# Miniprotein binders against o43075, part 42

Target 1, 293 residues: o43075
Amino acid sequence: MNALNKIPFTRALYHFSRFRSFTTSGWIMSGHNKWSKIKHKKSANDQARSLQIGKLSQGIILAVRQEGANPELNMRLATLLESAKKISMPKSGIENAINRGLGTAGSEGSQVHFIEYEAMHPSGVGLIVEAVTDNRARAASSIKHILRNHGASLSTVKFLFSKKGKVEVNLPPEKRDSMKFEDVLDDAIEAGAEDIVNRPKEYIDEEDEGEFLILTEPSSLNQVAHHFRSKNYEIKDSRLIHIPLEETAIDVPAKDSVREDIQKLIDDLYENEDVMFIHLSILNSHFLPILDE
Key: E = the ipSAE of ESMFold2; O = the ipSAE of OpenDDE; V2 = 0.75 times the mean of E and O plus 0.25 times the DockQ between their complexes.

## First folded at step 22 (miniprotein)

Design AB7 (at its last look DockQ between E and O 0.86; V2 from the best seeds 0.00; counts 0 for: pae E 1.53 > 1.5)
Fold by ESMFold2, look of step 22:
Structure AB7 (fold): chain B 293 residues (1-293), chain A 101 residues (1-101)
Amino acid sequence: as target 1 above (293 residues)
Amino acid sequence: SPEEIDRLLDKIWELYERVLKLRDEIWKLDREGVSPEEATQLEDEVRRLYEEILRLIDEVERLMKEGLSPEEARELRKRIQELEDKVRQLEEKLRELRTQS
């Protein structure tokens, strides 16, 4: 523990926090604004459930393709299977998604494609849109159409980002009252993590969001996730993300019209069934506190 | 026909993905210092391919709205094949550069 204060950490995951500050309706990285949808429904929304099942299926397919079908070796898959159980996703749907990830689905014409679309909004905000689809041309055309409707265009923007691993965790239940941020920081350093952010409770809206957000090198993602699991932390999310580079990120809260324009674009993109995640080159100038306790 | 146009678009978007992957590999080589002069030349080639692919996507979408003649379809298939050949050539060049330890 003696060398903890010598290691630099950022206090905020700014592309998550900044978008959350722009809206009260949720976080873009979790893929859904479930509170807003529940608040405005007259009855249980079968379309909201169908969209959730579709997004989980896409996630399972991707996780299996990347790391295999064994949940003990594939933390992302294990997390997705827990989420699928919580929404009562049919077992046949889960099995089909796993089989499609393994490549046991029909012919090559029914293959699943994993695509990152890069775009630039007129405000100078870059976007990376991750999609999973069984029809490349249709997905690409619909995403391109949505982008053009908002004045955005396909453009290379990946240089505005750094690819990182993300592990989101809650404290081990048995250590909830005794564990300090310094202890979580120690565990993150021991695991080989690059950064940790303590997320304020008001920013935790989705099941895949945790109290602590741990950033890793991409190649260390599974190692870090397993380390935290071995310490009995609750793993809420484990996946690769694109983090905006601080030196080029756009400060959105200073321009209300830009914030509203970006929010509308993101909402339209997430309504597309093929879109999984959207990453933005937006600076969060208000960092979350780091726990000193 | 709509079926042939769908196949052409699928191929063009596949080339889009491969060109972005080439860009990423070139950036990796540049960071590692492998053949920096060659990496600069390859980056220019990839940028030109990327721009041509975007133009081709826009043209195909326009022709779908206005109608596609058999001669225009033949020209599109030729342009797509030429782009794929260039992409394959660059993929091979990068593979050769990466085998230098």
Scores: ipSAE 0.611, ipTM 0.866, lowest interface PAE 1.5, mean pLDDT 75
Fold by OpenDDE base, look of step 22:
Structure AB7 (fold): chain B 293 residues (1-293), chain A 101 residues (1-101)
Amino acid sequence: as target 1 above (293 residues)
Amino acid sequence: SPEEIDRLLDKIWELYERVLKLRDEIWKLDREGVSPEEATQLEDEVRRLYEEILRLIDEVERLMKEGLSPEEARELRKRIQELEDKVRQLEEKLRELRTQS
């Protein structure tokens, strides 16, 4: 049974062919690296940097808590540490985040909580808002306030999603000119991935995103990430994500007003210090920016 | 007191997290084909608790703006305790289901 038949490659290609026709102006980012979006905000450089550092710190804490403090074994931590280095995050801040993740910060360290807030927008778009906070009540109040300002309300929406692993990679630097997508596909199959998507270059933030998005079973995420690392791929991201179910996902290109409204909501949510990641029940939002036509 | 409201909110949000975790665990059991009928019943109970928690959050937030009387605070504490008891019961039921599988 040809392993090639299990990857809905035709689906990814079909979507890409459709999205290549869209203008690069104004896109909704869901399931992407949060700090890249903050970096591109024209807000006062220092405030944006502080927010980035804070979010990276929270991310490091969470990554360490979930999978330990060894970046060789914890690929998510490794990517976060690279991101922290890139923005020149203070070493003391990184160490403090690791220590807080390990729970070794003395009894005075406020317990950090990971929370997934679920909300429904009036458009029918469901949101899962991942937050990391030391103050549940504050975070919840703030996030709920933002949601309400956009007409969204807390509601169960996880049923609109499937949980998957995501690995984002770039080609090995030594193979950038020689390696083809088919070779990456073979590596993904060998790794035990479920799917692979080659992102259009125009939609890639080369600094924070990978050219190839590999989808995995949640339990296979680390194995797949390590496999790609062993083949000298540049790992840009490794995380669990919520993929919109196609049956219930909103097709945003058909609803331009929805796109603008959701983009504003996402932007406001990402300005919140406790928000780490946002998943949308929008078709293909987990791997492609939703672009304006 | 404002501090009391904050404590109440923190407890409510703790329950929120516990209910979400319960839901996710029940869905995992369902996907694993473990006791589908019982899983469905538990899911329905969890959904009801979730909705009750959301209503309680809205009420507390309203009371934060209007002011919280001692009587209202007592009633909220009672409701929160009742929710906590229900959540614990569901957590126990879920543990039992896992042990039987």
Scores: ipSAE 0.387, ipTM 0.752, lowest interface PAE 1.3, mean pLDDT 80
ESMFold2 (binder alone), look of step 22: mean pLDDT 81; pTM 0.787

Design AB8 (at its last look DockQ between E and O 0.71; V2 from the best seeds 0.00; counts 0 for: pae O 1.8 > 1.5)
Fold by ESMFold2, look of step 22:
Structure AB8 (fold): chain B 293 residues (1-293), chain A 101 residues (1-101)
Amino acid sequence: as target 1 above (293 residues)
Amino acid sequence: SPEEISRLLDKIWELYERVLKLRDEIWKLDREGVSPKEATQLRDEVRRLYEEILRLIDEVERLQKEGLSPEEARELRKRIQELEDKVRQLEEKLRELRTQS
């Protein structure tokens, strides 16, 4: 980090978090809202690695439950396995997570629960908090407590969102210098994608974020992801998300204290071991950070 | 006991999940225009169950801090059972509405 000694401690901490996040945090699948910043505020590599492994395991369980254990057919599983390799997650842990996902997908006596909590913040921002846990009561009580500490409460908010598939991609390596947005747009149209967004490079902050975000119908997610892979794009992420409806999304001005309040809530939620993803009814929150300049 | 309270909360939170699923299925009926009068009635019933579930969660958490008497435990188990019966009735009614189409 070259400039760390030249800037205020608070600004240096945020700057340092961005650098460390890029190299280690892409596997969390956060919907690009927070986990990288929280991890770097805890200056304990062993604690951060243990949490990373835990959330990777939960991610693998969920991916296998939703789409099966074959990485050729399950792109999200494939990317999670690559992330597990990068942090040297033990092979036995990977195998255990896959087996638990298979058991949960069709077996009585499953010990893993996939839960969505719906909440409203006093600012009018709705939240969907996805959790994976083997202890429903513990997860629910902890998440409810965190929400109440920030003035939020459980409330039905799913009507503020639309369920979509998301594929995050980078250009094919051999064509990075020659390919233009129009070429990517043509490929997205051919794949049957619903929408495409070009993410500014300065906002590519997490390992699971790409230069382009492709939106799909939920049932088309894997088909679209495989189409881009067949064109030799680098697939950074492939999963279902809740996207804020434009008609009701909150358009909070940059540098508004509401964004800081929401950031603090999200930071606290992501420190919970059971929280996997958080979706917000903030305009463009599915592809841009809510507090990053 | 701590184990009994944990089992009660686990059941109540399971019902929370089932009620939200009912809400989602009723929303689909509204979009399709199927049985508007019955869909409105179901929506009201789901809303009441949702609110009761949240109240019950708060009550159990309060009793967890203050101590749970045998009488209170019996009352809670009865309320949870009644709540589950109502959820099952709504799940059955929703299934019947979809087969009538």
Scores: ipSAE 0.697, ipTM 0.891, lowest interface PAE 1.2, mean pLDDT 78
Fold by OpenDDE base, look of step 22:
Structure AB8 (fold): chain B 293 residues (1-293), chain A 101 residues (1-101)
Amino acid sequence: as target 1 above (293 residues)
Amino acid sequence: SPEEISRLLDKIWELYERVLKLRDEIWKLDREGVSPKEATQLRDEVRRLYEEILRLIDEVERLQKEGLSPEEARELRKRIQELEDKVRQLEEKLRELRTQS
């Protein structure tokens, strides 16, 4: 009984065939490493960099708090440290973030909180906004203000999602020319992944994105990530994500006004220092950008 | 005082986080097939509590702009305490359900 039949590979491929026709302009980023998006914003380079450093710091704190300070065991931390190196984050800032995550910073360092804000947009798109903050009241007020400016309100929306693990990888550099998708699929199956998506190169605009998106059970995330690392894959991201349920996910056409409205909302949310990640109840938003046609 | 409102908001948001955790844990139990009827009841209670917290957040945020009287502050503290008590009760019920499974 071919293991291939258990991966709903046909759905991912079928959606991929539809998305290949979309132009790369104006995509909604859901489920992506967001410090890279900030880098591309034409805002004053220093403010964007400061915001990136802040978000990476918060990410490091959270990663350490959740899974410890060992990058060999904490793949999320490893990816964040690599991202921090890419943007030339000061070593002292990284060390401080790690120490805050460990709770060993003997100073009255404000306790960092992870909060998921759930919101509904008037379009019917549900949002889960992940925030990391030392000030709950400030973060909440700011995020709610942004949501309200776009007509969105706090609402229960997690029922629109399934929690999964996501590993984003690139091929081993030594195998880039020899390795096929089928080989990656075999490695994903061997690792115990649930699904794998090969992102078209045209959708990989960011240095921090992987060509292959591997979906896992939440409990298998670390195992799968380690398996790919052991095979010398370049791990670009490893995290838990909320995948929109297909039965309730909104299919937003590329030229839909909803797309523009949601993109503006997402952009404004990502300008907030406490916002780390946004999940959307938009079909395929977790692995593919919603591109304009 | 602005400081009092900030403290109240912080407490409400703490309760918000606790309710979200409760909800997520109840959904895990539901997925595991643990006492579907009891899990459903807890889910409904958590949902009601979540909605009550959201309403309270909106009210306090409004009062933050308009000003908070000492009487309003006392009433809000009372409501927050009642919510905290409800959250604790649900957390205890959830623990009981986990021990019975």
Scores: ipSAE 0.257, ipTM 0.656, lowest interface PAE 1.8, mean pLDDT 79
ESMFold2 (binder alone), look of step 22: mean pLDDT 82; pTM 0.810

## First folded at step 23 (miniprotein)

Design AC1 (at its last look DockQ between E and O 0.63; V2 from the best seeds 0.65)
Fold by OpenDDE base, look of step 23:
Structure AC1 (fold): chain B 293 residues (1-293), chain A 101 residues (1-101)
Amino acid sequence: as target 1 above (293 residues)
Amino acid sequence: SPEEIMRLLDKIWYLYERVLRLRDEIWKLDREGVSPEEATQLEDEVRRLYEEILRLIDEVERLQKEGLSPEEARELRKRIQELEDKVRQLEEKLRELRTQS
């Protein structure tokens, strides 16, 4: 009986930590800039663009299904639409994705499924792989194959995580030179956020990444996102995430072989068309990009 | 046929999803302090189903490579139906627990 099967009902007490020191744990942020990572690793070829468009389309479908087609009310949809504009996604593709999310797409409406695959790597790192697919069996087979190629296997790992909201923002353009972190902190407190992290500018590789990561209770995500939007912050991302529990999270140093192994696994997973987001049971992996020092 | 195997796999993976949802719902009930003894029993049943589903996936994936006989296909359909029935029963029990809370 593998000790890993004791699902501890540990109430993940997310404590508002006013200042988490960025421990330079060298991890590629699980879920940060999934679009950009694809862009940087794959030559800006038609295939990489097609993969990005496909994933955005799936993301739009899911966002619409979960919270409707109004970007004013659905902040996740709003962020996805901005990402779609940035990469010059065809309007027809966006409209089609919205219609599929609404279930109004005609007879070709292959049912889209949202699936969270749970896996354990031999290093002890747990993974939650979010997928959106119209072909469950294909997606599952492909993802399981990738996991197996890296020695990972399907396993219950969600107990290693706490579900939270994340809002990623940049300062209002008109206030970039005048606002300080303290002002953003006050806005986060006022919004009812649980935590805020200021990412160093050196960890912001792309224009679609936010400087500030605001963590929320899952039920407060939309409220917090709207609060920041009302104050003219640039909303870069708004989603539910799985945060590693500190008690069970693996601390993986930047130069650890485990990092390289998991990075390769993540890369291969993100190359799959159905993979939308990956959560890791690595300490601070939800907000820390690993700078190669 | 390859199509039959894919249909079987789809059903099995849907059971996987359903079992994971059941688990998450049981955890929610436990966090809410609803019927802790019954929640623990349901969790144990869900764990057993999860393990059985994973074994079944591995078996079907093996058979996908080796070939699936009509007899094996019939047996797999039967096993899948039995799992579907168990999952449905657990879903019903969970609904009952929620309505009593």
Scores: ipSAE 0.578, ipTM 0.841, lowest interface PAE 0.9, mean pLDDT 81
Fold by ESMFold2, look of step 23:
Structure AC1 (fold): chain B 293 residues (1-293), chain A 101 residues (1-101)
Amino acid sequence: as target 1 above (293 residues)
Amino acid sequence: SPEEIMRLLDKIWYLYERVLRLRDEIWKLDREGVSPEEATQLEDEVRRLYEEILRLIDEVERLQKEGLSPEEARELRKRIQELEDKVRQLEEKLRELRTQS
């Protein structure tokens, strides 16, 4: 059986090529956590620290919901715990977030809500805004008002997207000099992955993103993530995302006013304490990081 | 009162989430080859509920800013209950269709 037929290598190479063509135009992102922008604020005041703690808490809750509370088995949680220690997040706050994540599945009366808001920008760009909140009305009202301030409105847009699993990985540390893309591709095929993208170095934030983005069917996310872990890859992220459908995704040129308008909307949404991830119906938006420079 | 308004909004926004889930289930039925006429009828009803929920949210937020009277609060609770009943009815209908597939 030809490995290229099982994993669409042409698809991976195509995405890699498209990703490189946007190197100087890395303004717009989708599905990226606001964590990297928080790190760039250059602020040590209580407000900035409180926001960072809030975002880490949301991340921990979600990570525990997905793979449990054991950081030896849950790489996303382990990474978030390291970040929490760097900003001196109290241990009691960490434990509280873990406990809230554990109360999600099969539990009577969860206090934490995981909500997707769907919206349309006047440009025709659809947005899915994922929120993690303990106050449904506050989150919804705030997000709705942010959208309206930018001319967007709540509207059904999920048909513009496909749900996929995403695993972001770095090469095993001991194999950085000896492994090539073809080796990672072989491992992706063995794992049952759907697609693979090699992220250009310019867009890698080593704290938040991996050298390779592995796409999976949603039901295969855990299986694929564990396979790469078993091969000693460093797992940077493992979660469900919404990928823009190629047929309806829009292509936003670097200097188009739509690009700047969407960036302002995204920035305002990510400053909201309840917003976790934003997905856009923009071509290749699931590959590009936020660049504040 | 602000506390009452927040409780009303929480219920309405929960209906928003449930209606979107119904939309997703209808799309799943459509992929499974259920009669186009029945899927279309269900989608139309869900769309109308979705739009009514958004209108109700806008009305509650406007009344919150202008001042919500006890009479207006009672009317809103009635409308929310009517929407809740319709959403529950559709949730039951879709569960029946799923088990009979």
Scores: ipSAE 0.741, ipTM 0.910, lowest interface PAE 0.8, mean pLDDT 77
ESMFold2 (binder alone), look of step 23: mean pLDDT 80; pTM 0.779

Design AC3 (at its last look DockQ between E and O 0.81; V2 from the best seeds 0.73)
Fold by OpenDDE base, look of step 23:
Structure AC3 (fold): chain B 293 residues (1-293), chain A 101 residues (1-101)
Amino acid sequence: as target 1 above (293 residues)
Amino acid sequence: SPEEIMRLLDKIWYLYERVLRLRDEIWELDREGVSPEEATQLEDEVRRLYEEILRLIDEVERLQKEGLSPEEARELRKRIQELEDKVRQLEEKLRELRTQS
C-alpha cells in the first residue's frame, strides 16, 4: 500500500514552516501531563499520590527494560527520575523499579508486561492504550471494561497512526528571557528533528510539560533528545508516540459532543493503575488541545 | 475454578499480544521489500487469528460469569493450544522470510 513513506529525508525539514497557531480548545491532551491531570482532577489525596507513584514506578521499570538503567544514555529514564523527584517518590521505590526493570529483583519478580491495546470508539476515533502491568489478564479485563462502558471495542487501529519520536523541552533557565522560538527551531533543525511546536504558556503545566514539542523519526529520538540536553534545555519528556495520520484522523471541534465522550473515556482509562499513555486518532491530538480554527 | 479461568485468560491475552506483534513485524517486512504477496498472505492469516482471539476472549469472559465446567475448560484449553500452534507457525514463517531477504 503506502507509497507515502517515500518522502525523502531532505523534505522533512520543510515541515517546520507549519506554525500552527494552537488555540486553547480544552481538548484531551492525549499524551501530555498524565501526571498533572491525575493531580488536578483527583483531590491531592493519598490515593491520587499512590496512583502517580505507581505509574511512575511502572514507567521506570519499562524504561530500564527497554534502554537500560543509565540515565545519561536513557533519556526517558532521566525524565521519569526527575518526575519522581518532583513528587517526592521514595528512593526505595525508585531503586525497586530500576531493579525490576533490570530483572534483578529477587523471587518476587512478577514479570512486567508492556501492552498496547487497540480500540475503536463509536465516533470513529481509534485508541491505542499503552499499559504496563504484572497481571496481564487483570489489566486487559479492566481496560476492556472501561472501553465497553464508553461503547468502545477492541479493534485494529494502529494503521491510523505513524510512529514518531517526541521530545518535550523547556528553554535553558539561563536563557529563558533571551532565547526565541527561532533559536529553538535552529537547534531542532541541527538536531535532525522533523517538526517543532511551541505550546502556548496557558497550556503548559510548568511542573510536567515542555513548552516545545519536537517530533523526530523513531530512530532519531535519542540523538535529538541528547542534542537538546547538551544545549542545556530542560528535557521534560522523551518517548515514542503514535501520531494520527492526517488522511484518516478525526477532526473533532472543541465544542463537539464527541470530545466530551472521548474525554470521559480517557479520564476513566487514566484512572486505571496500569494505563500509561493513550494515543487518539484525532487530528493534532498528539500536540495540543484541538486548534479552534 | 476462578484460577483456571484466569490462567486461560492470561494465555489468550498473551496470544493477543503475540498476534499484534506479528502484525507489526509483517508491516516492517513490507518496508524491507519482502515479497508483497507473501506479506499479504501473512497479514490475512494474522487478521483471522486476531478475530479468533477476540471471539475467544468474549467467550471466556462470558463463561467467567456463568461458570466454567470441566468439559468447557478442556475444550478451551484445546482451542487455545490450537491458536498457540498457529501463532508459533506464523512466527517461524516470519523468521524464515526475514532470513531470506
Scores: ipSAE 0.624, ipTM 0.860, lowest interface PAE 0.8, mean pLDDT 81
Fold by ESMFold2, look of step 23:
Order: C-alpha cells, then sequence, then structure tokens
Structure AC3 (fold): chain B 293 residues (1-293), chain A 101 residues (1-101)
C-alpha cells in the first residue's frame, strides 16, 4: 500500500466493511467436509504417512528457499516444522530438506521446481494445482491424466482468483475463555489485515486450520503473522493462497453431484506425491466446507 | 526412444511455466498502469503461445504412444526451438518495459 494508506487509522476505516463474523447460513446444514484444502488422508497405514512426510519435506525445501532457515523469522517454515513434529518426521529428513532449501546439499538430489497447473472442470469450477517436483515432465503428465480422468482440462483460470496472504490462528491459550471476536478484530486491524473470518470449532477439520482465518495483502503476510505471534496467538498456518473472486465464484448447491465430482478429483490429485495444494473457484472454499451430504 | 520423448516433454513443460510467468508479469504491468494498449497486445501473444504449447504437448504424447520417427523428432525439436525463441523475445521485451518504468 501507499505510505498514506499504511497509516493505521486510514486502513482501519478502509477495511471495516471487510471484517465480519462467521455464522451458519441456510446453505450449510451439518457435517464436516473440506474440498478446498485437503492436505492428506488420515490413515492408519505406513504408506499414507510416507506420503505426508514426502510432502512436508517438499514444503520445507520451498519455505527455506523463499524465506530462509530460521523459524523465528520464517513463519511458513515454523508451521511446517510443527506439522513434521506431530507426525514424527525423522530429524535427518528435516535436516536434509532444510539443507536442500539452502542449496548446501548438491551431490544427492536434483533441483525441485514449484509449478502451478491451471485447469477447468466441466462444471465451470477452476482449479490451481500447486506442485513441487524434481521431474517436471512426469509430474505434469500425471496431473494432466488425473484431470482428464475427471473431465477437466488444462486452461488458464488464474483470473478467477486473487492472490492473498493467509494466517490461521487460535486464541492465546491463557485467554481462550475471555477473548471474543471484537478483540481479535482489533488485533487484525492493528496488524493491517485485509479480512478476518471467525470459524466455529465444529468446522475446524484440518491441523492447519484455526479459529480465525486472517487475510492479508501478499506483501503483508509475514508482518501480520508476526504481529499475531507477538500477541501470543497460536499460529496454525501462514502461506500465500489464491482466493476465489466473489463475482465469478461458483456456488455449489449441497445436493448437486458437482460437489461429489469435485471432491473425487481433489482426492485423486492429493494422492499424487508432487501435489501440495489445490485452490478452487468455489464460493468461500478458502475457509468453509460444504457440510451437507 | 522413451528417454528422448521425456526430454522433449521436459522442455515443453518448462515453456508452459515460462509462458504463465510472462502472463503474470504482463498482468502486473497492467495493474501498474504501464501502457494499457501494449499490455493487451502482449496478453494476446502470450495466449497464442500458451495454446501452441498445449497443442504441442498433446502431439508429443500422441507420438509417444504411436512411436516417434527420427524425422518427427527433428520436426518437434524445430518447433520447440521456435517457441523458445518467441518466449525469449517476450521475456526480453518485458525486461525492457520494466527498466523504462
Amino acid sequence: as target 1 above (293 residues)
Amino acid sequence: SPEEIMRLLDKIWYLYERVLRLRDEIWELDREGVSPEEATQLEDEVRRLYEEILRLIDEVERLQKEGLSPEEARELRKRIQELEDKVRQLEEKLRELRTQS
């Protein structure tokens, strides 16, 4: 933002209409299902855990390459290390990923590439598929085949989205009973956030989701994330994402077979070890599941 | 040979990535208000390159299934080189527009 628009009072007035409290709408009945941000399948077998470890390794490599190896300064890395600890990722694997991100290990692995594949589903839903791979042609061919199996095709869709920073937080542990939305709203305004959504506990399905989703300008992501950490919030996630533009986002009815078709496509894509994250041009897909069956 | 096809696909998919980056850079220039008419013309050029790259990917994958002759391989390399030259020209043009700004 311009220097004048960075002044807290002016920014607060400009962003007031963007801050809102989440509430259950008539379009959300009950249940839990996340089609916009499926990270991994919860599973008891070792193959599913191995897939999670591989994806965490790739995420760490990229986070270190982008912002360095110090988790006190690199919030994306900090959240990824916490996830790695939760699944007991071996320390040697973590060290290897960090070294590859720094470029200090040169004899063993080829360079990894961050790639965004853009696709359109026949329903009119656009997808941005984020991948990390050391084998560009095989990753691309595999992802293209999965898309075609579901009737989707490569197509430019990034114009359906706006790039934002996303910070997912939980309240400070010592204040969970005493803080309310207005307190978090004040902190978000002070941090320079663009938007905030209060997610009820029953709709928190994934490890990287928090009670509050805070949206930022991309350049402000680290600033906002550090501000919330300085206030002793628990940071669940900090990353850049593509948010569906409201004017073109698809509103998928709960009973429409499109919901099931998209979910199956997403599940198949996430089984690919190179696929890291999927953005959808579905209304509110960045923070809200479609809860009806 | 399967190894040759994979090398060709790697080159073409890298051009896919570069063309999408060019599109993003053109959108950034447009947001900054740099020459709106030129930004529109550059977007059209990038769209045409994008479509050519996707057609080429489909053709290489078809030939992977049917078998690639030495003559077909030479023609594909020529088409890839021509696309790469066009992408380089656009990358240079965008660098020039950035320095003029």
Scores: ipSAE 0.777, ipTM 0.919, lowest interface PAE 0.8, mean pLDDT 79
ESMFold2 (binder alone), look of step 23: mean pLDDT 82; pTM 0.800

